# VHH binders against b3qqe0, part 5

Target 1, 332 residues: b3qqe0
Amino acid sequence: MKINLDRTSSGFCIGVQGTIHVAEEKLNQSGELYCLGDVVHNEVEVKRLEALGMETIDIPAFEELRDAEVLIRAHGEPPSTYETARRNNLAITDTTCPVVAKLQKTAKMLHQLGYQVIIYGKKIHPEVIGINGQCNDEGVVIKHPDLSDEAEIAPLDLGRKTALISQTTMDVPGFYELKKNLEKLFAEHGHRNPGTKSGEWMAVRDIDITSEKTGGRAMPELVYKDTICRQVSSRNGKLRDFALANDCIVFAAGRKSSNGQVLYSICKDANPHSYFIEDVDEIQPEWFVGENGKPVESVGICGATSTPMWLLEKVANYIGKTFGDDSGNPDA
Short names: E, the ipSAE of ESMFold2; O, the ipSAE of OpenDDE; V2, 0.75 times the mean of E and O plus 0.25 times the DockQ between their complexes.

## First folded at step 1 (VHH)

Design b10 (framework vhh_brivekimig_d4; at its last look DockQ between E and O 0.01; V2 from the best seeds 0.00; counts 0 for: pae E 11.7 > 2, unsure alone 63.6 < 65, placed apart)
Fold by OpenDDE, look of step 2:
Structure b10 (fold): chain B 332 residues (1-332), chain A 124 residues (1-124)
Amino acid sequence: as target 1 above (332 residues)
Amino acid sequence: EVQLVESGGGVVQPGGSLRLSCAASGFTFSSYGMSWVRQAPGKGPEWVSSISYSGGSTLYADSVKGRFTISRDNSKNTLYLQMNSLRPEDTALYYCARGPYYDILTGEDAFDISSQGTLVTVSS
């Protein structure tokens, strides 16, 4: 059994790396640090940091906190969080990913310009909460690109100028599927960009939004901006190839990770013998037995952008020692 | 409070014309799509026409297409419906509404109606 560890398409993104780094520095200095919510969508990593002195707090606890330092995660926070911090005299260490920060600004500007903002994403996801906060929580969040969830689309004003944006960790195909279906929905109700028979929505750039805001060129009524992080999305192809190249895939990620779910789905589509785990205790012996009843020849270990590399190595080592022939070095 | 006040209804002969108006208040009129719906005696509500927030897009029911024209003046917070070539079957109470919205219960278009409507009677 050959164990292959993916070191190219797995591991922390730059945003998460920055947050973890800052957290570690603060913990090394003070031995204690409050973090609003899970610092990363990986429970194993959160526990590691907590063992170093990090205290994860929820919104109620945050609201009662006074005269303390609080880390804001890479996912960002809504304006209300900052207001609470100000009111409670909290010192904020803000590690919001620059990509997310830009997206928040975009959402805010679109909202200020009077656009109904549609967010492709998960409503309960911290990133989406932050983005929607910039829209005074008036954004319409849609997770199902086929518009099959009627509750998601119920709040839509089909006659209002509308902008589609995305959570940064969503899938690119899903975003454009949503775009297409929204185009159809609005067009069927008589709302189209002027001059377009098909009712296509128009791509806008930051410069276009800024221009509109400053009284320059007017934006179309129905617009979209692809705000998916390409650092994350570019991993998809490589991960697919990785999944195809192995008999079995063990995918390690937090169950709450949107990125993890997307990437796992890619693996599963490419290789039906893909299995999702958070930690090594979830690994099943039967995963490593082929259809012929013999051990599989190769096992690929990969993870999400929220999966630390040390965890992937741990998984690889565990599988090698437990199920492999004594050659368990993933780097050999 | 959202207020929509319709006017312009009356009695007209077949083939005649009427222009309905709807005065809107209590909300940012220019931000919302608007619609006309009507209810004939003994019948359920029927969608008539919709217009986008800017007036750039319009849609009509097949029954009124080519005869009715929806328009709006955002500077006056007013929605209009020009009705030409009126027919007896156009007899109804006409309502101005915000929308359209999707109704998850019926799977149909829903409208925010907050008015008493204006009566249009087409009779010889």
Scores: ipSAE 0.185, ipTM 0.652, lowest interface PAE 2.4, mean pLDDT 90
Fold by ESMFold2-Fast, scan of step 1:
Structure b10 (fold): chain B 332 residues (1-332), chain A 124 residues (1-124)
Amino acid sequence: as target 1 above (332 residues)
Amino acid sequence: EVQLVESGGGVVQPGGSLRLSCAASGFTFSSYGMSWVRQAPGKGPEWVSSISYSGGSTLYADSVKGRFTISRDNSKNTLYLQMNSLRPEDTALYYCARGPYYDILTGEDAFDISSQGTLVTVSS
């Protein structure tokens, strides 16, 4: 039987996987590493890295730290964090997700161009703190797309040229609901893009904001950029397709993981021959036998977004050694 | 303001049925996926079921699959959970939730749960 490991829709996104890989490399070299904030919301993975010498620290501890190496996690950090690191002689290992890094640059450039930056997101979220830092903390953070929270909208200057962006992990429908409500709010106060009947804001691309070739064209006063990460938001469809492509599915996650249960249900709905495990000791030999008593031709291994890739690789290796692997996969 | 108001809970005998309702207001209901989450006495929250914004896709936890049916009426801004063949282990406070949304900080799907829940007790 062939063993297929899902590396695209299972486990941590590529940015988080990169952070964990870099952390492991640094710990193997020096035996110690500070991480600013929880590297991931997976207690087992955090404890595994802590056993290798990682120490999780908060901002007050970071400000007192001297002559140490500090990992910046995938969420990113504001400019003030890097200024503190320079003053305290801290070596920064920066693993900010490329999508987040690009978003921070977009926010910075919109701010430098004089736009009031509205961020669809959660004000206390580390990613949003990083983005708002690029706007000199002058960004307006809105979580409630119906504009029902007075405190969120109180800082809005309806007469300023304004750009709407989003935290990468927010919901797509909420972003467009917020855009629609902002269009109405600004238009009611007499601020609209010229030539728009309903007060529509213009979609902008990175090339519109950052390209030298765009400098000959003035951007409209009211713009938006959909910065939500589609790799995360499309995972359900990709996982369903993976489940359909294999005879049998072994899904690994923590039993208490809401994400794990939701994603497992997608697999089970697409492929009834799907089984949930926390670890290899739960695997049953009868799962790999078809209706006619013959072995299945393929086994797919997948998991929750919070399931580390090393666990999926452990599962693949166990199945390959115990039940035979015809794929020649080095991870099996 | 976002509001989610549950109803339909109660006491029922094993093998019985209940229909939960959730009235949503303060947001464009038809644009969001919705879920039911439950919390049994002395246990943490457990995801039960989800439905897409259009109602075209539904998902169920293995513990309830084949017994529970999630549905929605976008014209009434209402989410439903039809619970059949109820078992003592289904006893829990049931919450209506907007979502899920993936949250990179937590590494988990997040749910906007703004309700006080509705109690379902399955006992003889």
Scores: ipSAE 0.012, ipTM 0.449, lowest interface PAE 8.7, mean pLDDT 84
Fold by ESMFold2, look of step 2:
Structure b10 (fold): chain B 332 residues (1-332), chain A 124 residues (1-124)
Amino acid sequence: as target 1 above (332 residues)
Amino acid sequence: EVQLVESGGGVVQPGGSLRLSCAASGFTFSSYGMSWVRQAPGKGPEWVSSISYSGGSTLYADSVKGRFTISRDNSKNTLYLQMNSLRPEDTALYYCARGPYYDILTGEDAFDISSQGTLVTVSS
């Protein structure tokens, strides 16, 4: 019996999980670590790490801190944070997600090339603050794809060469709705890419952002880059595929979680042999017996966005030890 | 996740016709410009045709203009290439691609080619 644990569509994103693991390693080594902001939006995990010696600090405390080690979270920080760390002789353990780090460099390069940068995102979100910091805080942040918020669009200069990017965790349909509405808005102002009949903006593909400058070759006036992380935004489809790929699904979440119930319904619709649990004590042995009385060949273990990976690992270990005594590889 | 599956290739006599299809899944097809790109044996990729996300704008390489027609059906997530008056020089592996994209590193258009293509052979 093969036990498959869904690490890509369940629980915290890979970037946040990586941050948690680095924090644990540092705390095991030294017993002390400052973290700028909550390491994750989950009180149980934050309290657990604080019991190991982590101290969560805010920006004012960070500005006063000297000669200490500070963890930078997965969603990243603006350049000013790193300058403060240099001035204060702080040792930075930077766990900024590689996807977010790449987006920050893309935003910096577009800004340096003279583009008005539009960021599809939430203005007060730490990720957007970090991205906009790369644009010298001159980026135009739009949260509402229908352009219904006049305050969001008021800063736009419709005559300026412009680039649209996104916070990595926004929804894909919203990004393309925004793109189409911006194309219409700029075209109504008389601004289109030269030689383009439709008013469409040009997609910009993978940029080597380790280079601060790409040279003086001409770029289109109006461009966009879809910077949304598909791990999070495509979760429903990935979860459906995961459910289809296994004989039996064990889904772990809190029963009162509306997100958990929605995600479970996706599993159940795709695979009628899906079972909802809150913890291992709800697991029934008959779930792992096929219609012919033989053991199922595979068991998939997944959960909601709010389900900690340690719980999913606990479930996988329990099933492996209890019902699949020749399996020792829950992460394979 | 992105899947592009071409079909409709085959062997045809000069002057003949073929219609290529490309079934798309794993992305919002109606939001992307699409292209056909071909590669003859021993040669680099050659852009053939592009169509905007709405279908309102089409572009053709000079070598195929007037003979090939690109179209799309957004309700079926399908891209088409109608190829008429085929010539031996049209023999190639034909790829369905998302794009064009502007490649800031090279300053040229780029395409997402993620499939094996469909072979068109024009014999004689």
Scores: ipSAE 0.000, ipTM 0.341, lowest interface PAE 11.7, mean pLDDT 83
ESMFold2 (binder alone), look of step 2: mean pLDDT 78; pTM 0.782

Design b11 (framework vhh_5c3l_4)
Fold by ESMFold2-Fast, scan of step 1:
Structure b11 (fold): chain B 332 residues (1-332), chain A 124 residues (1-124)
Amino acid sequence: as target 1 above (332 residues)
Amino acid sequence: QVQLQESGGGLVQPGGSLRLSCAASGFTFSSYAMSWVRQAPGKGLEVVSDISGSGGSTTYADSVKGRFTISRDNAKNTLYLQMNSLKPEDTAVYYCAKESGYDWLDEGSHFDYRGPGTQVTVSS
């Protein structure tokens, strides 16, 4: 029986893994580190790091903190956070995900160029707060791509040059539905890119945003940039492919995880021999016996976005020791 | 425009049954996984069940496994939750929800849309 661990479409994304690694290194060196907000939305992982000396603090506590080291999480922070750190003599260990950092720079540049910035996302989400901070909190945050929420669209100025970007973790279909509906809304109010009959908004690249005008063409008035992280947004498809590639699937997530339940349903729909666990003690021997009464050829181990790799590795190790691992790979 | 409207809630005695319905409009219903989520007073959202777009795959929270059954009628754009052997602990507002992508920083709010909810009260 070959044990295959899903390292690409399961668990924390590479940016979050980087944050955890930096936190562990700092705690190993100093034994103490403050983290601004929950490092991840997983209580078990937060408690693990707290046992190593990490202290999770909120914004009010951060504002009163002096002469300390503070970790900035993968989701990033607005400029105001860094101003407070400078004022209070706080040493910042900045683990902002490179994808998020690039998105913040994109938002800042679009705002500086005079664009009304629309952010497909959740207004109260920490990443969106960081992005909107780069726009002087003047960004228009829209969660509902059908434009059904009047409060979300009330701030829109349909006569302004406008750029659409997205929170990295939003869905790709929703982003393009929002773009389509914004195209119709602006066109109905007489605002289109010159030369477009359909009201089409134009895709822009980073070089278009940061370079001077070239070839006699100004950047269009109505633009978009798809800033969704494909490492996270393609998870459904990658997870389905992983489920199809194995005879049996063991999916690990917290029992109360909303995204874990949805991701597990994707595995189960692709492969009926998929089983949900919270920990190794739930694993049943009959899962690894095929229809012919022989052991299955392959077992895939995967999990939710919030499932840490150490748990998936624990599951792989447990199955290998208990039911046999013939792959010859120490990680399998 | 996406709209979700729940119905079928009410007051029921322990051990009783209720059937919830959710009427969906404004999107291609059969293309999306749907969930039933609930919120008891003073508590967070709990996903109790989900169903794939085709209806071929379902999952249930341990708290409701064996008692609740999720189903859908794609021809009528309707989602159902059959609730049997109800317990006082099942008292909550029940929402139907459409997925919004997966976010490790905000796990409780991954839904694109949820309806206004329907109250289920299990009491003598």
Scores: ipSAE 0.014, ipTM 0.283, lowest interface PAE 7.1, mean pLDDT 83

Design b12 (framework vhh_5c3l_4)
Fold by ESMFold2-Fast, scan of step 1:
Structure b12 (fold): chain B 332 residues (1-332), chain A 123 residues (1-123)
Amino acid sequence: as target 1 above (332 residues)
Amino acid sequence: QVQLQESGGGLVQPGGSLRLSCAASGFTFSDYWMSWVRQAPGKGLEVVSDINSGGSSTTYADSVKGRFTISRDNAKNTLYLQMNSLKPEDTAVYYCATDTYYEDSSGLGYDYRGPGTQVTVSS
């Protein structure tokens, strides 16, 4: 039985790795740290950090907390969170993902330049709440790229200069479908960039948005910036391919991970011989027996962006030692 | 804290009907898109139906299209699922959830899903 560990499309992205690393450093120094919300949606990893002294708190507990150190996780927070921390004498260890921090700065600058900011995303997502906070909660959040949801588009002012950005975890095809439909909608109402007959919006770069010398003066009235994180967006298709390439799949993620549950469903749909675990104690021997009654030839091990690589490695090591390897060693 | 509480499940014969309700509290219900999701014994989660914040747009899984109807009453903070022509394959625990539950690994999970209500379709 060959064990294939998905190192490319599974495990923490760089932003989550940064958050976990800082949390570990702080806990090793002081033995105590509050985290606002789950540091990652993986209960095994949360429990590991809690054993080191971390305490997960919610917004009501955060509002009552005084004179403590609080970790801000990779998702980022709106300005109101930092105002509460200042009032309550809370020391913030801010681990907002650099991609998310850059996105928040982009949203703030576009808003300050007078753009109506459209956010391709989910209104209640913590990242979107953080981004929209940078726009004084005046951003227009659209999830349905076909513009079929009247409530989403009702706040749009079709006469305003407008910028389209995205939540980092949204889909690239949906972003460009939304852009195309917004181009049509604005053009039908008489608003287009000069020289564009079909109403095309202009791609802008960070330098165009953040230029202090021009203040964005070089930018057209209708613009977009593709802010989707490519470290995450390339994983869904690759995970399906990985599931199809192995006889059996062991998928490790937290039960509370929404993305983990969705990705597991993708694996299960592609390969019915797929099994969800939080930790090695859930692994069953019968999973490694094929329809012919013989050991499966390959086992794929994968997980969500919320799953630490150490857990996937632990799973691979456990399976190899307990159920054998492709060498036929009786001690494996 | 966000709370979602389902009701209306039970045992029903094939071809029968049930109406599920979900009572929401702890958040501004009218700002949130809502989903019904289900989990059959030994299977993964399946999104059954979605509804936008205002109730003007709905989607359905192919398995339930034409048989189920999702609706909401924002004045009562309540989500509904009308289930007609029930089949044994519809047997599952049905959950009320925000529509970001299954696409978002960050900050949304079980916190924005109810405890579920059992629907059993059997003679």
Scores: ipSAE 0.000, ipTM 0.226, lowest interface PAE 13.3, mean pLDDT 82

Design b13 (framework vhh_8dlx_2)
Fold by ESMFold2-Fast, scan of step 1:
Structure b13 (fold): chain B 332 residues (1-332), chain A 122 residues (1-122)
Amino acid sequence: as target 1 above (332 residues)
Amino acid sequence: EVQLVESGGGVVQPGRSLRLSCAASGFTFSSYAMHWVRQAPGKGLEWIGNIYHSGSTFYNPSLKSLVTISRDDSTNTLYLQMNSLRAEDTAIYYCARDLYGDYEDSWYFDLWGKGTLVTVSS
């Protein structure tokens, strides 16, 4: 049995990897660290860090905390969080992903230039809360690109100059569907960029927004910036291809991870011989028996963005030692 | 296997044009911004330009009038068209994949080709 570990489209993205690395380093030095919110939506990884001295706290507990060190996770935080930290004499270890930090800067500058900021994303998501905080919580968050949700659309002022950006983890097709539908909606209400046939919005660069010469003043009234991270957004297609390339799939994720459940369903749809686990103790020998009782020739191991690579490696090593590894697993 | 393979290099006379190709495999090419970078003998890397997944192009101002970057997403191929070649254009030409497409002030190259040599001589 050949064991194939998906290192390309499974496990922590580089931003989350950075957060975990900093958390481990701090815990090694001081033995204690508070983390604001779940560092990742994976209870195995959270428990591992808790064993090293990390304590997960929520916003109410954070507001009561004094004279402590707090980790800001990869998702980022709004300005109000940093104000509370200053007031309460909290030392911040800020591990906000560079892509998210850049997005927050973009949102702040668009808001300061007077744009109504539309955020393609999920209103309650921590990253979106951070981005919207840079807009004084005045951003309009839209999740449904077909504009079918009236509550999402209700806050829109169709007469205001407007900029569309996105939560980094949203889908690229949905972003461009949303842009097209917003172009139509604003044009139908008489708001267009001059010289556009169908009310097209202009793509803007960071240099256009931050220009010392113009300060954004030369930008059209209706603009967009594709702020979706390509490391995350391409995972769905890659995961389907990976599932199709193996006889059997073992998918590892936290059971309460909604992203994990969606990605697992992609695997299961592509390959019915796909199995969900949280840890190695759930693996069953019968999964590695294929058609007519013959052993499977390949097992693919993959997971969600919330699944650490060490857990996927642990799964690979367990399967190799317990059921045989014809691929020459170096850890077996 | 995830890879980029450049081709089209060779010996070319000054003043002529040349088109380089970069064949992408193992990933969804259409979702990524792509770059061209070159390295002349004994010198450092020089960025030539990029093309976003949207088709928008940005060039090194020193090279803008001499080069054109394009892509064919149906064949997973990136192109560099070079005109009015000079002896100073002698270099190994690389294509590279950008992890964060539309953040144009922050380029993160996570995949490179092995390069193709262009020699401009008479």
Scores: ipSAE 0.000, ipTM 0.278, lowest interface PAE 11.7, mean pLDDT 84

Design b14 (framework vhh_8dlx_2)
Fold by ESMFold2-Fast, scan of step 1:
Structure b14 (fold): chain B 332 residues (1-332), chain A 122 residues (1-122)
Amino acid sequence: as target 1 above (332 residues)
Amino acid sequence: EVQLVESGGGVVQPGRSLRLSCAASGFTFSDYGMHWVRQAPGKGLEWIGNIYYSGSTFYNPSLKSLVTISRDDSTNTLYLQMNSLRAEDTAIYYCARVGSYYDSSEGAFDIWGKGTLVTVSS
């Protein structure tokens, strides 16, 4: 059984790496650090940093905190978090990813221009909470691109000028499926951009949104901006190819990772013998036995942009020692 | 309420075929992978196989030639087709759900049915 570790389309993106490095540096200096929410959506990595002295706190604990230093993770926070920090004399070490920070500014500007902001994403995701906070919590969060969830659609005002944006870690095909379905929904209710063939919404750029004259051109009533991070989305094709190249896939990510869910679905769709784990103790020996009763010829190990490379290496070593060579088992 | 209810068990003669059903309710069936597990009298649980949300199947190698798992998402029903039944197939058969992409129990059985008894009379 050959074990193949994906080093090119898996592991921390530069923004997450930055947050982890800052957290490690602070912990090495003081031995103590408060982090608002999980530093990354990977419990194994969170537990590692907690062992070094990090204390993960939630919003209620944060509201009670006084005269302390708090790390803001890569996912970003809504304006209310910063208001609380100022009120309570908290020092903020802000490691919000620049891509997320720019997205928050985009959402704020669209909201200030009077647009109803639709966010392709998960309502409970910290990044979405941060984005929606820039919209005074008036954003409409849609997770299901086919518009099948009536609760997601219920807040929509089909007569308002509307802008579609996305959580950075969502899938590009889903975003464009959602756009197409929204175009149809609004057009069926009599709301279209003037002169459009099928009720098409206009793609806008950052300069169109933020400049005084929208880049010298007024934006129409129905617009969209593809805000999906290309550091994430460019990995999708490579990950699909990686999944197809192996008999079995072990995908490591945090269960609450939106990116992890999207990337795992790509693996699963390409290779049905793909298995999700958070850590090595979830690995099942049955996964490495093919339908012919023989060991699989290759196992691919991959993960999300929220998965550290050291964890993927741990998984590779564990599988190799435990299942690839029975004599190399570190005594199970 | 979230439920799985197995049916189709009973007394069957050796060499015959039997199809078990599992009716799911209270959740979006099509979002979840489903498994079949059995327990023979006085023995531990034995995993039979699974069907992913995509429809792909993976079986216990010792049972692969004897069973087929299928699903009908339009009726929220999971099936286990068993052929060439032997006395050793006498067991209580359970269907079980594993977590979806959004479920914190991904990779673990989070709901089980009540089971259905299959007795293969020699």
Scores: ipSAE 0.000, ipTM 0.108, lowest interface PAE 19.0, mean pLDDT 80

Design b15 (framework vhh_8h5u_2)
Fold by ESMFold2-Fast, scan of step 1:
Order: C-alpha cells, then sequence, then structure tokens
Structure b15 (fold): chain B 332 residues (1-332), chain A 124 residues (1-124)
C-alpha cells in the first residue's frame, strides 16, 4: 500500500495561515488570548490553540467582556461587533482575511450606491453575517441557485437595481447557475440592462464600484461580481485529479467547514471510496480493503483550506503504522 | 479605457536578464487598495504566479524564481516592473501583468485587470 499525501492542494490557504500565525504570536507574548468564535472550522486545530492559552468565546460572552484583547478570525465580523468592542474598551486584533475584507467593502459600496445586494451563500455562516452587516442586514441571501427555496427569494424586489456577489467559499458553477436564473427572473418582469439581448447582467470590477471618479455612475442597473476565492476554487480540479489517482481517499476537515463540505463532495463524486474524518480515531480498517478482499494499492490523504498540514501528516503516519506502507515513506 | 499593458519581452540567452514593464491606464497603482502581480503560462505547463507586490510594498515569490526575480512599482509613473535575472530555459513563457484589490490570497481570476501578455523566450 502506497500512501500519497496531497501537499499542493490541501492545507491552510494564506488567509487562514495569517490568522493562525497572529494567534500563535499573541499567545507566545502573553499566554492568553480571546477568540470570537472558532478560530478555524477545525476542532483539532482549535483544541491545539486552546492548549496554548486561547479562550474561544461566543457573542454573549463577548458582549459582557471588558478591557481585554480579542482576536477577530479570518471570517470577518459585521460593524456591530466593532461597535461593541469600542464601547467595552476591547482591543481588537483583526485577522480578517483580505479577500473577505475586500468583499465586505464591495458589499458596503454596492449597498450605498442603492443596489439590492444578493449574496450567494449560507445565511447563518459567519462570513455572510459579516457581509450582510455591511448592507444593514438588508441583503438577500440565496443558497439554492435553482431558486427552488421560496423563502430565500421572497424578499427580492424585482424592480430594483440589483447586484449579485458571493460568499468566498461557495462553488463557482452554482454562482453562475444562480446568475442565469436571476437574469431570467428579472427579465420576466421587464427589468434588464439597456442594450442586452438576453437580459444579461454585467460583470463589474472594483474600479467601477470604488472609484472616486465614477462613484458607481457608469455601472448598469443589474450587475454581478464573482467574489469566490480562487485560492480555494482552483483546488477543485486538482483535488478531483488527486482523488482519481488513488484507490482510496481519506479526507480530513472540520464538520463546520463549508469549504471542507464542498471539497469532500468533489472527492466523493470522483472516487466513491472517499471517507471524511476530523481526526485519526475515525479511520476504519475496512476502508483499505478492496472489493477483491485484498489491500488497496494506494491511499490518498487530503483536506480543506481549514485543515493544517500537521494533521494531514499525522493521518499519513497513522495509516502507515497501523495498516502498512510498502514504500517505507508514508508521506514523503 | 481601463487596462494594463506589458512590454519588455523578447529573446535572451540563458543566464541573461530582462526587465518587464506593466503600464496602467484608467486607474492608479497609488491606491491603498491595489496589488500587482506577474503570472506566466508556457505550452504544456500550468499557469503560475511568479511575483506579487501589495499596496503596502510587501512582496512574495514562489521558490522557482525566488532570488532571481524582483517585482517593484513606481506609483509616480503608474507602472509596475519585473526584473528577471539568471534566466533559465524553463522561464520561457508568456508573461501577464495583473492588478486588483490588495489580496493576500491569489490564483488566476482573482485580479480585476489583466494584460494581453508578453513573450519571453530563453534560448541557447
Amino acid sequence: as target 1 above (332 residues)
Amino acid sequence: EVQVVESGGGLVQPGGSLRLSCAASGFTFSSDEYAMGWYRQAPGNQHERVAIITSGGSTNYPDSVKGRFTISRDNAKNTGYLQMNSLKSEDTAVYYCAAGYDLSEWDTGEYDYWGQGTQVTVSS
């Protein structure tokens, strides 16, 4: 059995690496740090940092906190969080991912320009709460790109100028399916960009939205910006190829990770012998036995952008020691 | 018209040097929000990032070019540069300039503006 560790398309993205690095530096300085919510959607990594002195707190605990330092994680926070911090004399160490910070600014500017902002995403996700906060919580959050959820589309005003953006970790095909269905829905009510043959919405760039020279004046009434993070989405094809190259896949991620759910589904669709774990104790011996009753020839180990490389290495070493590795180098 | 335009490509011997330029029009690199990057694509190879410089001046390079390539910006001239030293045959590619909001994460498609590309050929 050969063990193949995916070092190129698995593990922390630059934004998550930045948050973890800052958290470690702060803990090394003082031995204590509050973090608002899970620092990353991976329980194993959260427990590691908590062992170093980090204390994870929720919103009610944050509202009661006074005169303390609080880390804002990569997902970002709405304006109300920063208002509470100022009122309670809390020092904010803000590690909001620059991609997310840019997205929040985009949402704020579109809202200020009078656009009805549609957010492709999950309404309860921390990143979406942060983005929608920039829209005074007036954004319309749609998760189902086929528009099948009537409650999601009920708030839409089909006569308003409208902009479509996305949560950074959503899927690119779903975003463009949603755009196509929104184009059809709005065109049915006579609201379309002047000069468009099919009622097509227009792509906008940051310079169109944020430029002092335009102030959004040159922007069409129906627009979209593909705000999905390409650091994440480019991994989809690489993970599919990786899954196809191995007999069995062990995918490690946190169960709360939206990115982890998407990437695991890609692995599972490509290779039905793909298995999800949070840590090594979930690994089952039967996963490494093929249909012919013989050991599988190769096991691929991969994970989400929220999965630390040390955990993937731990998984590779565990499998090699417990189920055998004919190469003598389980992960190198 | 909002665009970036590359120049400075050409044929060079292994071990030689080239300086690529990226001229922006319709926006300014002096914006606190803009980062600039260089990408390359060769036939049969994957598209790859070779350099980024953030709005604050921080730079990042992959191991394949680190120590050989230097990215810089001249805000007064609204132009970015890529200085390429100790060129190898594997550096042969079409080089693209890209500009967009100051992102710490990067891949193709994350930038708002892309140039048309300029050919660099390293041949003996």
Scores: ipSAE 0.000, ipTM 0.127, lowest interface PAE 16.5, mean pLDDT 81

